# VH-VL binders against Phosphate-specific transport system accessory protein PhoU homolog 1: the designs that were tried, part 15

Target 1, 219 residues: Phosphate-specific transport system accessory protein PhoU homolog 1, of Methanothermobacter thermautotrophicus (o27767)
Amino acid sequence: MEKKYPRILFRKRLKDLRKDMEEVSQKTLKTHKLAVDLLMEYDEEKKEKVIKNSRAIDDMVFNLERKAISLIAAEQPVAGDLRFIEACIKVGSHLKRIGYLAANIAEAAEKLKDEEIPRRPLEDLKHMSDFVQMMLSKGIYAFLDQNMEMARELRHDDDKVDDLFDQTLEHVTRSMFEDKESISYLVNLLFIARFLERVGDRAVSIADRTIFMITCEKP
Short names: E, the ipSAE of ESMFold2; O, the ipSAE of OpenDDE; V2, 0.75 times the mean of E and O plus 0.25 times the DockQ between their complexes.

## First folded at step 5 (VH-VL; framework fv_cixutumumab)

Design s59 (from c09 with light chain N52E)
Fold by ESMFold2-Fast, scan of step 5:
Structure s59 (fold): chain C 219 residues (1-219), chain A 119 residues (1-119), chain B 108 residues (1-108)
Amino acid sequence: as target 1 above (219 residues)
Amino acid sequence: EVQLVQSGAEVKKPGSSVKVSCKASGGTFSDYAISWVRQAPGQGLEWMGGIIPIYGTANYAQKFQGRVTITADKSTSTAYMELSSLRSEDTAVYYCARGRYYPSTFDYWGKGTTVTVSS
Amino acid sequence: SSELTQDPAVSVALGQTVRITCQGDSLRSYYATWYQQKPGQAPILVIYGENERPSGIPDRFSGSSSGNTASLTITGAQAEDEADYYCNSRDTSGNHVVFGGGTKLTVL
């Protein structure tokens, strides 16, 4: 015999999990944007905020994962609810990694704050940064809105990020060849480009997880 | 401080289109979703759609699909709502609202734009 | 159905407690958000995330939920609480917003 009260509590716990996902998602978006802003205009206070937020995101993800696992263990969810809870665990892991990447970007930006960066590599990086910000926002909102069309569109964006990374790598390498004294700081520009590429990969993973949650289809 | 400033009142003829603007100031425009909510005289609130400015893709309520277009211009921190094929029942106050946890929570609202459709 | 249902009107005596309800299937999955609207004014956010209050909203406002129902409670109603109250939430698909029809609160 099924008791209505336990199902009501289960639904409340799922709503709490959705609320947690919305909160950590918003903090992750904000933190990433703060970190990339440091590339164009360095600010020590913003850097400290990025580091603080990265740690807060890690804590939030730890707590939501515990909540999700407890919910699976206690409630024996049906397939759709189980897929949602599993998606929260997987997406949470990606959000945590994006928070770490934001901290890495901020630290690399600090290493570049007093350097004269060649114009072309910097413009490439700015272009790549703008595109990755768009992808991250799209991936997160596709998950939050359960928007399968938006999630599918994002898969095709990843090729563009790879192209932008390759362009940045070539122009940075060319600058290093022309001025070998620039190598010591231009390496940090490559690190930032790599971190942005990794953020793009995580956005695609979030979109893929959204598609799987809705359709049970491998991306 | 966050403020949403909407364009002024409009009087339109049936069959025409109206485009209402919502300029965000004192905050981070691209971080949040902007939604449009209308209210006909003496009636309740009705969500029309929303946009997340950073990627420019809009979601629309089923009732308004095909007739409403929501856009955003990040360079001016302005969102727009264009409603076509106007009818008398489109007479309403049109609000823009910022989505804190999009799309379900609206923490800041514009003052509203009155659109009157009359012959 | 994705529609949210509210009673059109409710009354409360000054200083007493009133409960405004919002019902819909989407509330089984998503928390309701509550707004206060006075004539000629834009809505003001009152409660979100079940029972969170924005800064500036008095402690007398609280939210709760059970099953397909969300409630806004005003404990110790004041004259200035007289207004229309709207709930909203995501629809059952999770990607659209729906509003309740609104409840007119009269403080007697």
Scores: ipSAE 0.464, ipTM 0.769, lowest interface PAE 3.0, mean pLDDT 87

Design s62 (from c09 with light chain N95Y)
Fold by ESMFold2-Fast, scan of step 5:
Structure s62 (fold): chain C 219 residues (1-219), chain A 119 residues (1-119), chain B 108 residues (1-108)
Amino acid sequence: as target 1 above (219 residues)
Amino acid sequence: EVQLVQSGAEVKKPGSSVKVSCKASGGTFSDYAISWVRQAPGQGLEWMGGIIPIYGTANYAQKFQGRVTITADKSTSTAYMELSSLRSEDTAVYYCARGRYYPSTFDYWGKGTTVTVSS
Amino acid sequence: SSELTQDPAVSVALGQTVRITCQGDSLRSYYATWYQQKPGQAPILVIYGENNRPSGIPDRFSGSSSGNTASLTITGAQAEDEADYYCNSRDTSGYHVVFGGGTKLTVL
């Protein structure tokens, strides 16, 4: 027969919270990827999976938030552990929003499935999509690995996304003027570009939380 | 190590009530939902309801609303399920189960409490 | 009345692949979770989300979903896989949990 120390149980619960963060992060990355793939090759089953995953992410975030609050209330964690638990709550909120944005991207992609999209705006959006996927991965892994150098790069990456959005807006607008019948569906390209920009913003927010968690300094 | 320990078997008369307990250990109780699922002899699994102990919020299947009450005592890490107005059809094994990720994902189960309703 | 439908029984030869199916409108919105139950025992979680296995569940178990249908696949069935398999999910309201009727798997 043995006795267990309370600190051992706390460390196990903290480790479980880390595991939950890893799992919701992986589902969020996969869901975002599925959503942007719909722009290149629309597929009804993939769209349904994105919608279903966005709801699953919401549930996972709700459960990890409850766990985090319970750890804070019951265990009175020391400053470093408290910062990590608080970061999990805030990052979880961003992951939930990224899941919603994936659903929004999927809905907009469905509106484009039967349309012939002008080449230049489509190439701009593909370039922006690739860059945002990289940013999202970078932000999430900066948090999971507590990599401050990687986290610091995200603000410069965000400037690039803003530039890509502006280019996309200009080329979409030009295409609309050249073919006014395209306005009804090309507006959905702008919605997707805007949703991608918002994903970039969430990635920066995750990176900012990582910097604060490590340094205790505002980014 | 996660464990859900349930109270012992009960034999009850029709019209009475039964209260079954589920004690959680290994950091199980406050972090996750606890649900009650029953299984009549030779029948399938049936969800009765669940509670989120940290919030004290309980939710019940429509079939059992008005007859079932699910409560939680955080100080003892114990969840309870009370079923009233017992009928012979309530004879079943009653399980408690922990919900993780989704509320419906039951990753750990108690061993079950047999409730027999007979005259 | 059940919101999730499973076939009552299925058989598979030792070493072969079997697919157990769960159908319901709620599966368009929520992933199914799969449980294995052997006689006299509590259920054990085998698949959650789309295709996630808890620690200790063999690689031969996998999950998939499409539309209103979720499937549990056992690739290379073993004698010890003989059991009842249940799916569950949320109902269409999202507030309640519902189970399928269960599928009895016989390994021949």
Scores: ipSAE 0.064, ipTM 0.679, lowest interface PAE 5.8, mean pLDDT 86

Design s64 (from c09 with light chain R90Y; at its last look DockQ between E and O 0.71; V2 from the best seeds 0.00; counts 0 for: pae E 6.1 > 2)
Fold by ESMFold2-Fast, scan of step 5:
Structure s64 (fold): chain C 219 residues (1-219), chain A 119 residues (1-119), chain B 108 residues (1-108)
Amino acid sequence: as target 1 above (219 residues)
Amino acid sequence: EVQLVQSGAEVKKPGSSVKVSCKASGGTFSDYAISWVRQAPGQGLEWMGGIIPIYGTANYAQKFQGRVTITADKSTSTAYMELSSLRSEDTAVYYCARGRYYPSTFDYWGKGTTVTVSS
Amino acid sequence: SSELTQDPAVSVALGQTVRITCQGDSLRSYYATWYQQKPGQAPILVIYGENNRPSGIPDRFSGSSSGNTASLTITGAQAEDEADYYCNSYDTSGNHVVFGGGTKLTVL
């Protein structure tokens, strides 16, 4: 039957796009974790893997965007299906940027590998990274599962990241004040904190896109 | 399921042009990139260029820039590679290949088209 | 082939492990993809990304990478594995595809 047949074929193509989203999401999560792990225990091979994964994520997102555009052109979807496909394009863009941020974190961690880092700022940064990792996972799974309740939590989570960043900034600044020669390397802790904050922002953006996709309203 | 069917063997004179076709079936032509890779007798694989049919944009290896033109016709799910100003060193098997992640991972290949350039 | 370097030939005894290597500066930034080609046939995808196998490729094939080097390992080589193996990746610009020169594997 003509009425039901196009829906069945279209659903198969949407499932393929959803599978691509799951694959790039998993790679992004693993790459972010590898980059953060470098801050605690630097490893040159892990750093190079983060760089290679960042490039692979970029390639996967490019492929996903091409499939999404092709699906829109060929099937001319309406309503919620079009919003899902558009959300895939937008979320893919955020995942690509998160991959770039992982590469930035890895580069900054390398600059710290031979330095004696004050314990307090390092502990602050570890707590911030744990929290941001949780936010990234939450944002991604809120999108993949279309979970509105989980998506709405991310705005509150972002406030916590801002607080953790401010605390890290204070403790790094105090350490710099106590030892001016530390400024040249401690600035890299601030870069990492900023990159983590940006990852948190992208997680919120993924959640916001999920809310818009479901409700058609800006968060 | 997915198949890439290439046109038949060609024998060409030096200075002429050849146009090889690659028809895709069993999948969505526009969802992937199509690349052309050649192999001279007893030699290795050499990437010539690729096209992303949905965008109509082609990218070429530096060695072939100005001599090769890669095009796609979405209505017939067919990609083409035209090589001009043929020389004897252009004698090779020409493959089309589908890029899973454009342009570097080729998951399906055509069987190849033999092009012989001789006087 | 100047961007990615492979040894022209390698031999392995039946049932033993062999490692085929691909070297190039771009491999510091991009993963290599591996293909198997038998005489008169088109190449077949064997490994992509760091260590992903397409459906139908035996478990004995694996990939690894470190620095500027990517490796294809065949654990417990079989007679049917005798073939030419090619790596490919992006060039250092990330804009073009380059292939290694190929490695002829002989199974003794």
Scores: ipSAE 0.453, ipTM 0.792, lowest interface PAE 3.4, mean pLDDT 87
Fold by ESMFold2, look of step 6:
Structure s64 (fold): chain C 219 residues (1-219), chain A 119 residues (1-119), chain B 108 residues (1-108)
Amino acid sequence: as target 1 above (219 residues)
Amino acid sequence: EVQLVQSGAEVKKPGSSVKVSCKASGGTFSDYAISWVRQAPGQGLEWMGGIIPIYGTANYAQKFQGRVTITADKSTSTAYMELSSLRSEDTAVYYCARGRYYPSTFDYWGKGTTVTVSS
Amino acid sequence: SSELTQDPAVSVALGQTVRITCQGDSLRSYYATWYQQKPGQAPILVIYGENNRPSGIPDRFSGSSSGNTASLTITGAQAEDEADYYCNSYDTSGNHVVFGGGTKLTVL
């Protein structure tokens, strides 16, 4: 049991892991924002940036997981330190999935770039994307600041995003019935709505991990 | 502060193998990927492959698949690259490099190991 | 040949601005990273993640990308900037690392 990592070094490695979480979280927020902006104002360079960022998030999460596993193996942390390191791994996985969802939104937006989107579905998606962006920001900062009250609020926010999804689905399908020529491209609006709903689900999952890390209990 | 210390120069005959070592010091060997990049005289950089020490998983460039073996020993913080069936065109400087946030981004490099293949 | 293409040589007058380019289809999907290599030395990282500079790299170095092309820009080139410059990225599969052929920068 010969150790070459004094307690000071362990604390520095833990702080470094937290810094990496902050960096990947901020990139994920920015990437999701870029992706949802494409629906309103499509831009090929912005779409390419979303794709590149999603790949970067994947790499950053892989690096973070490697650091977390190495830290556990080398130091065998207990109690709160272990729970924090484990939460970083789980939250990192959610951030990676959100990055992929952002890329999917960007690809779907490209399919819509030359089409006329009906007013009601477009307004629905704008409202949904703004709300999901807020949820993602809240989930991330609740985790980074270890704010249990903020984390608990997200469960109620999830109900709202589910309602927004149902409203969007109804309006999109009505538009499809009113104009069959629109079906081929309006399917992409359903994909975007589903991707947004899944981003909201991931934000709630981040909040659930925050609560579990603090309390050892599922919300 | 991080240093990658490579083994010394080698002269090899065609058809033999060479094994180059890369020891990490002043750093966290298990936290990052280690890649091997070679450079023949007067030519550019060529990625050969890399390893993720904590997982022990190696990834190889297609050109070298079947001839190169990359391993890591976490207890000594050392990565190894072995190239078999050597030919004169394998004469090059062989670098090890550390992947940072992105495994494709090399923030620290060894000084290189010169391998000369001649009779 | 590599999937990343660089011009083999570029010249710049002292104090002027130069761009070194790197082209490849994978750059639509992946960041380019830039390295400087002087004779007899290992490469050093100068730009990563589009336009991030490691500590110790002067702010006259910057990076950008558009489409399948990434660029390294040196504003106010100095004599010590004379070197070979390499880009790298992933290949189009995202599984392997590829380097450009390198660009020799001469500062006049």
Scores: ipSAE 0.160, ipTM 0.712, lowest interface PAE 6.1, mean pLDDT 87
Fold by OpenDDE, look of step 6:
Structure s64 (fold): chain C 219 residues (1-219), chain A 119 residues (1-119), chain B 108 residues (1-108)
Amino acid sequence: as target 1 above (219 residues)
Amino acid sequence: EVQLVQSGAEVKKPGSSVKVSCKASGGTFSDYAISWVRQAPGQGLEWMGGIIPIYGTANYAQKFQGRVTITADKSTSTAYMELSSLRSEDTAVYYCARGRYYPSTFDYWGKGTTVTVSS
Amino acid sequence: SSELTQDPAVSVALGQTVRITCQGDSLRSYYATWYQQKPGQAPILVIYGENNRPSGIPDRFSGSSSGNTASLTITGAQAEDEADYYCNSYDTSGNHVVFGGGTKLTVL
């Protein structure tokens, strides 16, 4: 059956690959959102859901990679088709990492659930999380919609998230000097900030891969 | 539509081996996992193992380790399960199933192959 | 290797709601998948990834999870829903698949 209509099957497989990308992308977005929500209001069930989703994303990406490799091996795609398939693999890898980062954020949030966090560091972290959520959405949709303009914006966004990280670092450090007994949970805040920064970096990477996929040029 | 067509019923003697086949059609083969699940009469489902054809590697349940061999032929889109040293308790319906997300979510199943082990 | 446990049998009145639960340590880490099996037939996938329905599965079927449990809920049970229901998931290692013992659902 596969050899009877090879071209039709190829196009169908590409379409299926795109659908898989859409599904794992949406799950990643939701998982990240759940994780950051834990920072504001911790919920054990929600935390477990983040962990489960992160593992599910890992499985989804694994399957996506298998499909992509199988498609390359079977059809020997060229040009844009090859770039798309390769982009799916790369973007999938980033999504998997984002899933793990979300799990890390959730675990860190658990450690903070019973702590009275200073207002300033918490506000900084909230702003950073919101911004990174935006970046992640932008990166993912830039890829799915093949939107070059949106993809190019992420580089500028990266500067902003770095600034937010630095701000969080400064305020957390200041709080450490003000209350040495709070150092333990303040360190967890810094970990969360770093995780968020890494999520931002992955969003930028997704955007860069999108640009390469479309133009075959280095961003 | 994806279909998994299994080989016919088998009657075997204790100590012998059985090899069941599962041919996939209507979709891709190499990039999906094929698992084998058996069900003894009046009993529940039991996962035996699975294979990803593109990788050629199989995972097995601990219970069947060393006694079961799962293979796949990409050229014919067919997976195989061979169970050796058959016992009366191996009497069951053996299903092949396709894994959407390797290996636990099975979205398509074969109709099953009845294997009877009797002296 | 971890195990999944299910009640061997449950009953529901026609049109009522029933919940079938699967319990196991691995469910803290992984989602359960649910299958329906009628006598003499192969299992059919009904719910996966907590609450995803394949095409052709009625919307009265839903999934949920809490702690080390996963649940299949049938809201407005129909006569045709009488069947055996199995959950499966990964074991604690994530490398093997395990099934629950199955639950026989009787529609009264």
Scores: ipSAE 0.224, ipTM 0.750, lowest interface PAE 2.7, mean pLDDT 92
ESMFold2 (binder alone), look of step 6: mean pLDDT 91; pTM 0.940

## First folded at step 6 (VH-VL; framework fv_cixutumumab)

Design e1 (from c09 with heavy chain I52D, light chain S29N; at its last look DockQ between E and O 0.71; V2 from the best seeds 0.00; counts 0 for: pae E 4.4 > 2)
Fold by OpenDDE, look of step 6:
Parts: sequence; C-alpha cells; structure tokens
Structure e1 (fold): chain C 219 residues (1-219), chain A 119 residues (1-119), chain B 108 residues (1-108)
Amino acid sequence: as target 1 above (219 residues)
Amino acid sequence: EVQLVQSGAEVKKPGSSVKVSCKASGGTFSDYAISWVRQAPGQGLEWMGGIDPIYGTANYAQKFQGRVTITADKSTSTAYMELSSLRSEDTAVYYCARGRYYPSTFDYWGKGTTVTVSS
Amino acid sequence: SSELTQDPAVSVALGQTVRITCQGDSLRNYYATWYQQKPGQAPILVIYGENNRPSGIPDRFSGSSSGNTASLTITGAQAEDEADYYCNSRDTSGNHVVFGGGTKLTVL
C-alpha cells in the first residue's frame, strides 16, 4: 500500500466508498424498476437484464464490503466514520437482497406473460409495486443524503404496503374461489406481492440503519 | 496510476515448481482481488485462480486444483502464484490481473511473466 | 464447469461494423466482459457489465446481450482495432472465471 498523507488517504477512501454505494444503489433502483415494469408488459430482454443486474449487484456489494472491511482493518475508524462504514455494509446487504427479489419478481412475471389476469388483482399489484418503488427510492436517498426526516417516513409507508398486500391477498383469494382454473397464475401474483412487501421491508431497514448512523439511536 | 509489476521470465525443468510474483502499486491493494491468467503460445486466455487479500481466500480453476497455490502479502502489496509439477504444456505467459468486480472483471493487467518448461 | 465459445476469426472492412459474439450457459445469468489483446501485449479491458466502457476506450465499442449470448460491437472499425478479442464471465456455479476461446479480428 502506498502511504500518502494518512488522513487525506482515509478521507479519499471514505469518499470512494460512498461513490460505490451510490452506484450500487442506482443499479438497484433501476433493476427493481425493470422488474416491476415486467408485470405490466413482459419483455424477455428486460427480464434477462434484471437477472444479470441482480448478479452484478451481488458482485458490487461484495466488493463494497471488502473495501469497507479493508478500510476498518487499515484505519481503525471510530464514531461517525465507523458508523458510516458499518451502515454501508448493512445497506449493501439490503440492496443485494432487493436485487434478488427483483430477479424473483422478473421470473414470476415470466410465468404470467401468457395469462389473462383479472383486473382487480392486477390493479392492486400495480399500485403496490408503484408504492414500493417509491419507498425504495426514499430509503436509498434518505441514506445517501443522510436525511432523517425522510428516513422516519418509511415506517409509516410500510403500514401502507402491508395494507396493499392484505388487499391483494383478499382479492386473489376471492378470485381463486370464482375460477379454480386460474389458481396457478393467481399464486404467482401472491408471490410477487410478497416479494414486493419484502422489498418494502428492506427499504425500511435501510432507513432504520440511516437513523442509527446519524443519531446512534437503536433502530 | 495502478500498476501491476510481475517478476521476470523463468526457465524450469519438468517436475519442478515456479513462483511468480505480482506487485501492485498506485492503489489500495486490499480493496481488490488478484487473479492469475495464463496464455500458452498461440493459444487463448485461461483463468487459473484468484485471491482476496483481505479475506485470504483463494479460488482455483478445477484444472489446477492441487497444483497451484495463490497467496498474497498485504504488507508488500504482492500476490504470488506457485505452480508445481511443471510440464511442457505449462509453458506460457502468466498474467496477474486486478479484479474490479470480483472475480471476473479485470481492469488492470501485469505485463506477463514468461515461464518456459523444457528438459 | 461451463464454457464460453467464440468464432475463431472474423473480418471487417475499414469503417464498417462488426459484431463478435460469445456464447455460453453462464451468460444467461452473468454479464460478459470483453478484452482486446494485440500481439505481445497484455489484454485490455474494453467492455464490462451492461455496456460500460473504461476510460480511454473509444465509443465505437459497445456491448450487448441476448439469451445465452453476449456481443461486442465495433461500429466503424479502425485499423488499430485489429486484434484478438476475448470474452469472459463467471461459470454457471458463479465461483470461477471462464474465458472464451478468443476471436481474431482482421480489418480489411
């Protein structure tokens, strides 16, 4: 390792870590959006892109974690610096999971591409997906901008996602009773709804980690 | 600027071992994995394995399992590749490469080390 | 272990467009990375990920993917583009790196 000015190098490494976080965050947002778009209009090329992006996010997060650990090992950061680095690791983990969930959504969307989906369940799912996309954006930017006010909103947003999931569950269940032949694709709709809910949960977790990073309050 | 400086050419006899070094400069050594890729004369690139200097974990191609050992020294920012039981078909240029995205995207390469195995 | 396959040789007229393709099962899940290698030199990274170019790589180089294939496209081939091009990716297990056999590009 080339030793320049120790403090300057440390700050540069932190800045680089932040940039890496920004990059993987943006890729995650884009990937999730692509996956959600598949629900409305399936495209094989986009599906493949979601899958590849999910793997890329995994690699990016892995590298980010390595950099973070390397930085801790080399510089022994404390206080806010340490909290930031730790937050990067944890947020990265959430982003990786979101990437995988996006892939799951894409795969489920593929199974639905040739199905005639009832209007109501599809509408519920669309609303839920839009809301979760918003939550994900909010959580990520709360972290990147260290915006506590924005971060605190996510818990309330989560209640809405839960409600939307319950609505989807209710409507899908009703549809199952009305048309037993549609049960197979209806189950896939429920899987997608669950995946979206999980993405929402990850967004909340990112927000909680952000709050801890800033205030040292237990999330 | 990131540079990977490799050790010099080697001439070895069959059955012997060779150890090639790769010293990194211009960046943070521990932030990236180092891989080894060889190329026989007139042939393509062949991935041998890689190492993560932070975790100390190495992965190897199945073809070289048991015969290759990759190590890293963080204190000197140097990675090593040791290949044992050398054969004539091991004659090649051996490259070290830095992995930007672990482990498959190599953004910086050494200039290569020629290893010749002859009786 | 999975393999990546490339055509051994392709040619392109000066100023024309050429596509070099890499095929393999792992490419369904992973992006390919592309390298340019000239005689007596180490490989140079030219495309990675979705369609990312490192600094110093001309914009005439682009990457794409479809199914189990990845492609490197040179739009407006130049004489200096004559080289061997290699793709690589993770194998199907995701634990190893694999290279294609390489494609020799001749600029006519």
Scores: ipSAE 0.840, ipTM 0.921, lowest interface PAE 0.6, mean pLDDT 94
Fold by ESMFold2, look of step 6:
Structure e1 (fold): chain C 219 residues (1-219), chain A 119 residues (1-119), chain B 108 residues (1-108)
Amino acid sequence: as target 1 above (219 residues)
Amino acid sequence: EVQLVQSGAEVKKPGSSVKVSCKASGGTFSDYAISWVRQAPGQGLEWMGGIDPIYGTANYAQKFQGRVTITADKSTSTAYMELSSLRSEDTAVYYCARGRYYPSTFDYWGKGTTVTVSS
Amino acid sequence: SSELTQDPAVSVALGQTVRITCQGDSLRNYYATWYQQKPGQAPILVIYGENNRPSGIPDRFSGSSSGNTASLTITGAQAEDEADYYCNSRDTSGNHVVFGGGTKLTVL
């Protein structure tokens, strides 16, 4: 049977889970920023930091999931508390994948560090990376602040990422046709574009989870 | 405030076993992995293994595989480490520690349990 | 022996800066965590991740890493900083924990 003191302990555990969620979210945002910066100016120390951070994020998400499962099993929360705990698990999974994608971007950037990249594909990737970074920041803060309006704005942003990806594909393909010796490294630009698109997808998924947590409706 | 309270010092004969307990305070036991780390006199820290209280699964350093058993009792918020076939070289302080991230970042430590194996 | 290597001892003059290093292949993929241990006491966490300090750890403690090497830096060393310092990390498989051999810091 439930007593006054168990309710107080539950509230403290829920606050601890929220704090862990905030910590992993901030690390993920910083890690993606570092990875994107490597594409514009490569730095081996920053690349290593992105890789290490991706592993740290994986660990943090693993522990956050364990805490969430333990809290559900021990307290059998209902209504809004359960929705929040479930959202933390789902958003944590997205943050883990964003960490992996950041590491992949960093590795691809290393493979391009000594190459002369054609101007149009590089400008495309710069615009994509700026836009995706904005999407990720918006998605994370919408979740942390429980901001429905901000979350809904993200639903429309995915189309722009798709347009930027299509433009990048066109320009990279044309560059390959114009200089067949460049094909071996230009493939890495397509990988980076795909990784950025997937980070954008994850940001939208975080926003969708935020809306679901608040409304119980799939948008 | 998080506390890990360990059982008291033990003196054992070679060939016997010892079981050390580690009780967590405040009902956070199942949220974190518990690891065991030992330190022989004048020597460094050595990870022995750990357990995930939610799943009850233990992970052991290769050196101790077969001699150590790590268990957890969620109802009492207590982890246990049992080391068998004791040798004089097992004389050490045995710490339990809470993993901030399983298995490697230990943010809270017990005060240690001294185990002396007489020859 | 461990997969992480530390110098057994280092010295620093009072008020000066010292770096304690930890070296191992797994540090290319995993951060080192740093602990301080005074005689007869349990270790305490001083640095985790790249450069995170838990509450109660003075600002003079910081961490950094590059390649397979992690460093704990103490600026403005104080007498109370005299202690043994250990690093740990995950092993190369990612499944186990390894500790460095420890570094005895003497404040002169």
Scores: ipSAE 0.327, ipTM 0.757, lowest interface PAE 4.4, mean pLDDT 87
ESMFold2 (binder alone), look of step 6: mean pLDDT 91; pTM 0.941

